# Designs tried in a protein design chat: VHH binders against Protein EARLY STARVATION 1, chloroplastic (ESV1). Part 17

Target 1, 368 residues: Protein EARLY STARVATION 1, chloroplastic (ESV1), of Arabidopsis thaliana (Mouse-ear cress) (f4i9g2)
Amino acid sequence: RSEKSEERRFDQKMSAHGAGIKTSSSAVPFASPKSRFLSKQEKFYPRCTPRLTGPQSRDTPPKRDTGIANEKDWGIDLLNENVNEAGTNEDGSSWFRESGHDLGDNGYRCRWSRMGGRSHDGSSEWTETWWEKSDWTGYKELGVEKSGKNSEGDSWWETWQEVLHQDEWSNLARIERSAQKQAKSGTENAGWYEKWWEKYDAKGWTEKGAHKYGRLNEQSWWEKWGEHYDGRGSVLKWTDKWAETELGTKWGDKWEEKFFSGIGSRQGETWHVSPNSDRWSRTWGEEHFGNGKVHKYGKSTTGESWDIVVDEETYYEAEPHYGWADVVGDSTQLLSIQPRERPPGVYPNLEFGPSPPPEPDLPPDQPQ
Below, E stands for the ipSAE of ESMFold2; O stands for the ipSAE of OpenDDE; V2 stands for 0.75 times the mean of E and O plus 0.25 times the DockQ between their complexes.

## First folded at step 4 (VHH)

Design d4 (from a1 with Y104T T108F; framework vhh_3k1k_2; at its last look DockQ between E and O 0.01; V2 from the best seeds 0.00; counts 0 for: pae O 15.9 > 2, placed apart)
Fold by ESMFold2-Fast, scan of step 4:
Structure d4 (fold): chain B 368 residues (1-368), chain A 124 residues (1-124)
Amino acid sequence: as target 1 above (368 residues)
Amino acid sequence: QVQLVESGGALVQPGGSLRLSCAASGFTFSNYAMRWYRQAPGKEREWVAGISSSGSTISYEDSVKGRFTISRDDARNTVYLQMNSLKPEDTAVYYCATRKYVWTSGSFYTYDYWGQGTQVTVSS
């Protein structure tokens, strides 16, 4: 039971401005997420256990984490500070804060604020950038990018953004939120990456998803899920998770479901591949007719099979509880962005719709 | 530029022994698992043996288990396959392979590197 573990949990925070700025000079400690696929205990080769019925729907997608909408310690107010300063703390660590303002074509405007620090011996460093962007098409963006690294070669970065796309002429609006996080070890072949997104339009269309990748203890894993609503009662959900050892054994589980008003289907596959590419799999499916009848079927590479119709009520979520009005209500900071004044007689560049927004700033650690 | 160069292939009598070597360059060898594969005429390439990056995990295809031994020398950037009690069915081109994990700003993917192969023929 070590108290020292608490001191290493989070060391990436700056103190509020006052007599001086306290900085964290260390990167977030390397933390690889635990994966259900890091173990061979998935029972991929059940023997002498024939099934009389197919498997049901699998786990629901994991909780959303899309960055901006869930960021508790939002530093967006830093964009209202015009600062360019640097200093040294009593422990010899250094810090800086800077701000900038860029202008471009079609009314493009970017306001940004950056801060960072380094330990006394240069053994660790961190940086954090916040921005707002807009143009004359109605485009607005809020973003944040944080990163750090140490002399052991450990590194991490995360970025969060929220974007409004708007067709000025049609009043069609879409809000997209996303977050990306990555950490890598410098001393072992290990790391993890997570990407989350949610997208909404004014007509009720919704798309959410996540991609997770990682490597730890000579094993790699990939986890992906997606969720889609068309705003008219249709829902699509899917999950795909798989893992691999350094020696070429792979295994995974995936499923998909599509429903409209209690009518739809589910299907999935659990699979295993040896280093010799010998594949075992078990596939299953369900057809839901909306009349209290469900067709269930499936098979395995080793000869199990079933094909039955049962009496069963279908439970589904046709539309998300979180709708366009909720998205707009949660986007008050985004909507408060003040675009540049447009001169009389100047129109946005709208050849095929709203001009694409400038590419967002990407976090560091881009491949060479 | 990753390069893998196999050597040691020869004509051997049934029951004989042979040691294959694979010299690696262009990457930090000690951070990568190494694998041996073989391909007989008219057949698909099959996995033979593997050794993890740490050397703590070693595995073999069932037909070679107890006869073949994989080992690595990280100081020399070399992986070895010691083949004992050779049989005619061991006749194949033997390939050394490794897998690189490439990290990007939004994903990682794998790229396999293969040597050119070395011919082992077991015949009277």
Scores: ipSAE 0.431, ipTM 0.783, lowest interface PAE 2.5, mean pLDDT 75
Fold by ESMFold2, look of step 5:
Structure d4 (fold): chain B 368 residues (1-368), chain A 124 residues (1-124)
Amino acid sequence: as target 1 above (368 residues)
Amino acid sequence: QVQLVESGGALVQPGGSLRLSCAASGFTFSNYAMRWYRQAPGKEREWVAGISSSGSTISYEDSVKGRFTISRDDARNTVYLQMNSLKPEDTAVYYCATRKYVWTSGSFYTYDYWGQGTQVTVSS
């Protein structure tokens, strides 16, 4: 497995800034067909079925740019009993389902369920695994992994996870959500991959981001972005998008912003590189001093430039639109996971911020 | 096993013509763009021309536009570079190349493959 060695860049829509700025010239646009930075939620149909019937076919690949689903969208419903069964649907497709649990050190428990199917002619197949994990450190995890293949040789893979644990330094509770999604053509000349994550703690720390890349129509693309909120008013956001043709022409857009208490900066670059390494670029920036004045500047390799100070109020998103209270409210199944019974005197060292943690829904008949 | 083998390099006089060939094997040729590069003694390798996997898009370095023509024959797994009106500054080792794209779980890699090169010398 290799580590990423991609360039770090940021992105913004091309425009001229401020009074007196000459009209912007034609610039290299966003490389990705979809340029929105908001995650999208893909609505899942319920996947639970009666115990004595086969599961619904799950041979559909994931879609691009759909973000991280909520736990309820998966409909995770782990079986309480060990199951190992198989059968045939009316259309001739075959199926199986099984379940179990694994035990390990430090109170580790993983309850899991796995299911799969195969088309009548055997040309399509899929699997899906669900799990709940916990241990005595207060760690909890919900997860899904699915994969499939169709008759054209296309294949896909998707993971989804929610994790509760304590921050090593602060002992605060942290919830993390993530997804990986991949689809590829049977010819290996087209496909895409996405990795999404969201991390939250009880004091308002929030980190979100995505890494995406793919290839289609003789073009390859890369997209990265991140958002970081420290919970005390500091914000960092950035985006770096670029694309490459099969012939070696590259282009991209990148931008970043960093703010605290009305003071900060924005800056970006739009660039183009020919196959012989000739580079065109246009850069821009804004410095915000917290006093109603903004320094706006920029230049290009073709000679365009500006450097002005204007009177302008500073606006930026100082708080995440979706934060700790939201993710706790959307993670009730995760929070309700009951760990293995502890030996006397062993307690997890979890701290939620100044608010009490939400009470998990407890199953009936648990010991006091 | 990806292999690219160039041929057709020779000594020619200024104003002459030469056709280079690159035979490819070990991959589905029609799915990949092909490129020509050249490297003069003591200089960095530079891009010369490229042709898309479909053959519908072609691009040239400025100094060879109008003189060089890239083409491909998918039935023979071969890419060509027709070089006309040759100049002494075209003297170089010419390489063909392709880029392979690989997806794995959680990763996306590119690999560049190169031929061994063929010498073109333009001199009186």
Scores: ipSAE 0.364, ipTM 0.763, lowest interface PAE 3.0, mean pLDDT 79
Fold by OpenDDE, look of step 5:
Structure d4 (fold): chain B 368 residues (1-368), chain A 124 residues (1-124)
Amino acid sequence: as target 1 above (368 residues)
Amino acid sequence: QVQLVESGGALVQPGGSLRLSCAASGFTFSNYAMRWYRQAPGKEREWVAGISSSGSTISYEDSVKGRFTISRDDARNTVYLQMNSLKPEDTAVYYCATRKYVWTSGSFYTYDYWGQGTQVTVSS
């Protein structure tokens, strides 16, 4: 029996007369504010250094957040001879150039050069110092110190150091790089300080970090971060940033990341404190299981909370972006330092001084 | 489809006890934190308790601390609220809830799923 499934074609032609209300919205041309690119005329501050004979000094404070510069950027100018010279230029500016060679025990040698200048009115000053150090233990050091003051009253100081250590027992080479920079405004209650360090060994152990502080009038900020690589795949990264106003408002963000072989965790906190001591905070965490799943959890003081497992690929840097090979490549001048010739039969007095205990990582001062 | 079904609501005397249950379906229950809310007549819905996906983290509203206990049974896809020492102020419709987070472009979007609620009345 042929059950005729009647396909009722309901044709309903509903003629929706869409009345096209042509609302002529007269687009008032928002006059694009002519961004007066005030071409900040780079006020070419007259260089205090005589054009012809002296090293060109920086007339402005260093830039912030530049990290540790490479040797090539330090402008190292070590003199080969002992020099003690000074002069006055035609414009009334003065300059000096000094160099020396210090000798010490265990084959210690320090070569240094110092240069500086002053404007005729004393409003601008600069000094640059370079040094190379070595001894018979394999110790090598390259360093630079620069300071200056400009006519605007800005002052700055910066230093870089590279140190090569050889472990007496393991013969493991270690390179340490550091930089300290600071600048102060002559016109504003403003200044900043940065400390950077990098430590590398030939096994891939790497430590990097920075401490930064700045003030601009009523605002101050801090930034700290660290990276640790054990050379075996273990990674620790952390940041801690906060700011405060004179009115008592504080806010910050911190996080930590720990990973090994695709497994690890991330944790963080964003917080705000009002002048009346009302605290808002959001804490979060991630657990990475290495299987493409991530446990994400968090809470806030406003009642937010989450706890979920998600399908997410874990991404982290298992190796430092800039590692041992890189630092060796960039430390050519450091490595080229030649120690004094060691007399036959003379061995450096290895004063086995107790390795200073690793400075206890001062626990972050729990805000009292 | 995510479904949450509350049960166990009743009329009880002050000082009495109730156990609420919420049966969950339509999602991987063990992967999600579960929450209890309540809404009293004429009041806004308020958070009462939460339990993490692992059960390792438990939290309570201050007014119910020491009296209420949240727990979960992942094998049964059920979250419980044991309510002891009930007070007239605890009178409300109690809702079970879960939140789904969708990660897009560095931000979480939240989708809240609610049950129909179960009435708890505490009266002499």
Scores: ipSAE 0.000, ipTM 0.175, lowest interface PAE 15.9, mean pLDDT 81
ESMFold2 (binder alone), look of step 5: mean pLDDT 88; pTM 0.865

Design d5 (from a1 with Y104T T108Y; framework vhh_3k1k_2)
Fold by ESMFold2-Fast, scan of step 4:
Structure d5 (fold): chain B 368 residues (1-368), chain A 124 residues (1-124)
Amino acid sequence: as target 1 above (368 residues)
Amino acid sequence: QVQLVESGGALVQPGGSLRLSCAASGFTFSNYAMRWYRQAPGKEREWVAGISSSGSTISYEDSVKGRFTISRDDARNTVYLQMNSLKPEDTAVYYCATRKYVWTSGSYYTYDYWGQGTQVTVSS
């Protein structure tokens, strides 16, 4: 939740550059590359020594929301401005704003707005593009892409999108959200990347995940997690986090759980590998029988092992706490996109599906 | 176009010393860790020693610790392996290696680069 709150504030501040707010003094819409890189860096430093604890508790997956901002936070007013202007500020920095409208097959329409600037000495530049897309299949998309670079070779980019489309196989509406962010240094062997996604359908199917990786101070790290709910009581959750040094030492933690109606399993591994591929690991597992008994087992390469059955109530989440009704409620801007008018008798071109029902012909003498 | 060229391999009696050199080109040497590996006849390649890009972190395989010393000279784009108290078990082809990290939009990849090797033989 705190990450969702922080993300909403960030989106709100970014949209403030549109919607009638003019800043004459800011050459860059966000902090310097080095400041942004350091503050946004994802770090994972697992312990490099074997743990001597009993059955391992599972990690909680990272919780970050890629949820859509409301109209104000989305910079939607930029899409309503038909502006193509450029200028120079009093401090010598340059700026531009432009907009466009692209049309394509099957009722495709893209409205976009872009702004950008350069510092007075050309040492830094940035660009921000917002778009809205639709077609006659019911497809709708909102998105933003932001990027910047400097003369030191530092670069960064961010993108976010939300998409509504018909799941052609299941014939069901689906909303998908994703965000990606990356920064890299031009002077150091350092950078980071993160990608988040969430997907929902009206029957309770949900898929969420993240991939992150980075490098700083002679160390690289990777973090991944996923959650899947089928809408029928099946749950799959997992994490996989690991790191390595420039000299080839690697270590990590991973786990997964699978449940249906209180019956399922959890398993995991904490591991460490030397440059010569000498591997230490501790593996653990749980089998949940749905009868108030849990089988817990595990072993390590150093000889520790356990295999016990305990009286324990199984807890698992059969449904995500943020579901289809919540997604629809938070997607008002996406859902308000108005597609191009479809001429009478013209059908959407749907790949791998049957033709939709014909649209009724407009009666004669109707106003256009 | 990363290129690594090893030199200094020779025939030495047990208890002798050798210094291996690896000349690097095609990349910004000071930004990359350097590693030494060896491969004895009929065995897999094994890691011997490593030095971080900054030179502040150095590590060795247990069987060579206290006998071998890795160092780097960034002005000369060269990494060195000083081998002391050599044993017949040290007989191998010695390889210099580095790992390059390549950032692309939305991803990054690791590539290992190797020299052609230099033969060290320890026998009476």
Scores: ipSAE 0.383, ipTM 0.751, lowest interface PAE 2.6, mean pLDDT 75

Design d9 (from a1 with K100T Y104T T110R; framework vhh_3k1k_2)
Fold by ESMFold2-Fast, scan of step 4:
Structure d9 (fold): chain B 368 residues (1-368), chain A 124 residues (1-124)
Amino acid sequence: as target 1 above (368 residues)
Amino acid sequence: QVQLVESGGALVQPGGSLRLSCAASGFTFSNYAMRWYRQAPGKEREWVAGISSSGSTISYEDSVKGRFTISRDDARNTVYLQMNSLKPEDTAVYYCATRTYVWTSGSTYRYDYWGQGTQVTVSS
């Protein structure tokens, strides 16, 4: 085995720093197991939905995949129905649909629709609730909660929410989007969780990110990423992905970049820890001066090191993160919400319905 | 409520053999990996061996590989460590351990549960 061949492979890997991490290189994904999530929906949601029968039967409730953000027009039609009905499918499974309409102070209005079902023997059940909210401050909200479970202890749930905050008096607006999904096995120590968020304000400030974790086939994985834009040309992007086996082998990759008008830096670490706690790592960094030159440096626990200045290359472009725009794209449904008419001379309370505080990213007792 | 109880430690001569047992209760044993650790006088606790929840993946510290064998009996909620060709350097208190995960909507919490240990002494 050639030392020069290994040096060339290392250099080739370094030149790919901006290419990002791909799951095709691993037998176990750093992301959630999508196939497991889809199998849960096929078992519960389609089976529990009634078929149209006879002249007085209503249309079968709309069916949706577990990727709630995949269809931007889903919620509006469901919320336009006023229903309170239940029935039994030909296979003996049962279903229900109900809707409601709540009014409150400061022009508060909530329209909601809920549906659910059970298998004929009660061994599986599911529910989903869809809502829109508004008030006289210009506040608008769309949301959904879905869940299901079976007699084997398998369970899944997902939530999706989009909120518009609009200050009518200052003419400022912000949009916040979030989604959370989880599935858990009842027969094995396996499951996964995913959370996404996107926030935009009228000044151009933007924050988006995701936290994912899962466990399957005696391996656990965690994936986090974030992007931040200050509305003034500054960009921050970062990713942190790692996995471990039940027997203590751990490995991961993390990087961040900060840029303003072609000037900035990137840095990262690839690491591996054996069950006996022997740690290998390779750290790297880049400084971009905006003058056609880039300073590259790094080192590894095996004694490799470099510190060079080279010409800028396009091979160091960072891969885009998967975000909300990749699924839904716009806020058409949210913006179509019709608020209650405000009577002449009645002024809105501008602090109605404050947002909850941010949730912590990591519990204090989860070491890396 | 998770409890791990080790047994089988004894004084043996170099080249001897011992079988350690760890009886587990308070959790669904078959869903969790089991590990053995040891702590020699004046040294830090070190990992010795591990067996996955299914039993299909087994791993050992280099110094015990080929001499020690880990196994599990899920019907008895017990993990075993068969120790052969014992050396004076194997003298330690041996602990069994399991790692549980508490899944929350925003993260996971890792908790290691330990037994009280069983003393193995290899001396003439």
Scores: ipSAE 0.320, ipTM 0.719, lowest interface PAE 3.6, mean pLDDT 72

Design f2 (from a1 with Y101W W103Y Y104T; framework vhh_3k1k_2)
Fold by ESMFold2-Fast, scan of step 4:
Structure f2 (fold): chain B 368 residues (1-368), chain A 124 residues (1-124)
Amino acid sequence: as target 1 above (368 residues)
Amino acid sequence: QVQLVESGGALVQPGGSLRLSCAASGFTFSNYAMRWYRQAPGKEREWVAGISSSGSTISYEDSVKGRFTISRDDARNTVYLQMNSLKPEDTAVYYCATRKWVYTSGSTYTYDYWGQGTQVTVSS
């Protein structure tokens, strides 16, 4: 039977071709484990501190969990109170809340709030930390870190971070958002990890991506994608997804595209590897010359091949992955926030140097 | 510390049968898939059979299908390879193996664990 399942997956891979190739979801399991790990995570949130947002979707970035940004009072409401309090819920679980603030040079301020709890028998515990950092340059950081664990060895953690950088001389702003989430089983060889990021600047430069991996039901999978827009019409978009079984069968699908003003390329590979390292693959590509001609080519390990030039007009419009703009509001609203000024009467006056080089010009956290 | 110890290798005549055992320690055996590999003189190591952590998925290399049977006993932390209708070309050192996957923030790592091997010789 196992061989029949592998034969079906192999056949599906062999039939795939062309840009935007989708492998059957039954051939490549790229779903994060939702029910098992999320239900354990929910056990760490007692009724006195319920979650305001629902479970995160595999196909949707994590919902914003840093509070509401506005022109006058940008922050998390919990950070506006100094509390140190503990109690017991009706179900016998315990909870605590504490908060603090730190001050530093150049108007640096860090406000934070932490809350956590334990189940009635002490078999599970959870903690949430929320923070806001800012300074006189207009730098602002909002963050959340959540975690939990139980006596069976199960654990999870989640972070969310939103950063605003402002150039005090040029009135240029940049927004960076990231979120990470991981869950691990203490009793099974199972777990999953997700990382999402997006970066925007006032000139339209954009970088988005996600890196996911997991293991459940005797299978491991990896899913990565990235998008880069230079704000001047240049686009780079790629996806790399692959999976393997405990018995050594592997399969995957990857592609990338690069375009500027109707000139560019797409290329990809669908592949399968047996437990004995027998490899099948199909590679494909397109070259778009912007002159009404497109070169299409490809080959497979089983002898399929093509290499043709067709008459085809290239009309490229990037279809972005679902982004945080629909959740948080648009980046233009946040990028319009003016840099903070030094409060009157603070001395000595500091000479602020040029802003650091833009991070979007640096290599990404993960190469393709 | 993960440790795998094979046993049961012997000299056997063509057409004979042999049962190999692999005793595991240092990890939660029931959470890991187990695999058998073999290496004949002058050849590369070849995968022979595998059994998933649950025991529900079993797979074999084509040359041993119908002749070999892999099984596991989680109560004894042991995986077995029952070898029937043995042929001279089955002569090899047989190894059991497992893979541990470790999750970390931002990456994964795998550790492959191998036994010392047990010699099977099929000869008259």
Scores: ipSAE 0.274, ipTM 0.686, lowest interface PAE 3.6, mean pLDDT 70

Design f3 (from a1 with Y101W W103F Y104T; framework vhh_3k1k_2)
Fold by ESMFold2-Fast, scan of step 4:
Structure f3 (fold): chain B 368 residues (1-368), chain A 124 residues (1-124)
Amino acid sequence: as target 1 above (368 residues)
Amino acid sequence: QVQLVESGGALVQPGGSLRLSCAASGFTFSNYAMRWYRQAPGKEREWVAGISSSGSTISYEDSVKGRFTISRDDARNTVYLQMNSLKPEDTAVYYCATRKWVFTSGSTYTYDYWGQGTQVTVSS
């Protein structure tokens, strides 16, 4: 948004009149389609949230929200329950709890616990799986996954994972977090998917991103963004958002910025494609040289263009996407994982550095 | 598994009418938008008309607007293109098309499906 604001200020200075934009300041030929896209995107989650009640009774464990929640500590507690049991409720629904503990080479250990239930006819079900992994290289992993289906055929799944490992690139401990969520309708061609990740090391190297896509009311959309900080003052941020109707109209907006100590660049494109593949676009860019001069340039398919140097001081303050920075920074439960006792004189097999442990024998994922 | 079969193409005189049909199989037809395209000799393929999965949104290329009507019959898994006031410039192979949107764990992708086409010739 900041880049778009700066571009707008530039346009005000360079053009006393918006030739070809007399009744609109929109960078897209059709402001209404882009406004409708944002409105639909904002309403998508409430409309595409499946009815997640499933069969629940006094004998069935309650459904838990496993996406980036403030209840991270509950996962550790549940992994300490080592039970394998199942039952059937009076309504014919069933429930189960199972657990496992796998050991491997190089101190590998995985503890997992799973619970779930299903209706008598199998049309409604839910499951939740928790796991904890460690080995002698210092690797630690905590994860949860949940999924379910309702009686209308709606389905959903969520996963969350946090990992500590040695970063071979920086030779530092690195923490990685990720979450994925998906819901889809059983009765219409509608659904959504969201993936989020965050990685950081002890010296401030950071990488964050998200990838979202969905479909509702005969429209599909995609939203991606990323951030990278090198811990030395370099910043890379970008977004790419676009949408498509069932009849072939597409539109989007994307931008990227790279900065270091007031020196850097920004660039972007707003575009629209008709069903006959006629493309309109407006591209823009800024080069900031840190000397009180900024090079601004751009063009559109309809003949707008500019290429100027202005007197402007560059001050850069990064704003994080969606406040995820407030959630990251608390890895108490991950760091509290107790690895297997290492015998005296035994050293970890690092094999040219730390490597991920083998995958555990967990119940299959229930993708839908 | 998805199959689209066009029919109804013919030689017709200028000012005449013709109805094209596209029979669909191998998917839940009511969940898919249907589109008609055409390709005249020596020209790029162009979009002609489209109808949304619900049938509530319909659109046409400007040169056919007011002359062509797209419709669908979900009970018969068929989309139609009613062509009126045909002109020599409408001479082309007409294709029925749809796009399948697939959800998988962690990704989405689309597959475009096309029929074999049906020849429409408008000549005296």
Scores: ipSAE 0.327, ipTM 0.720, lowest interface PAE 2.9, mean pLDDT 71

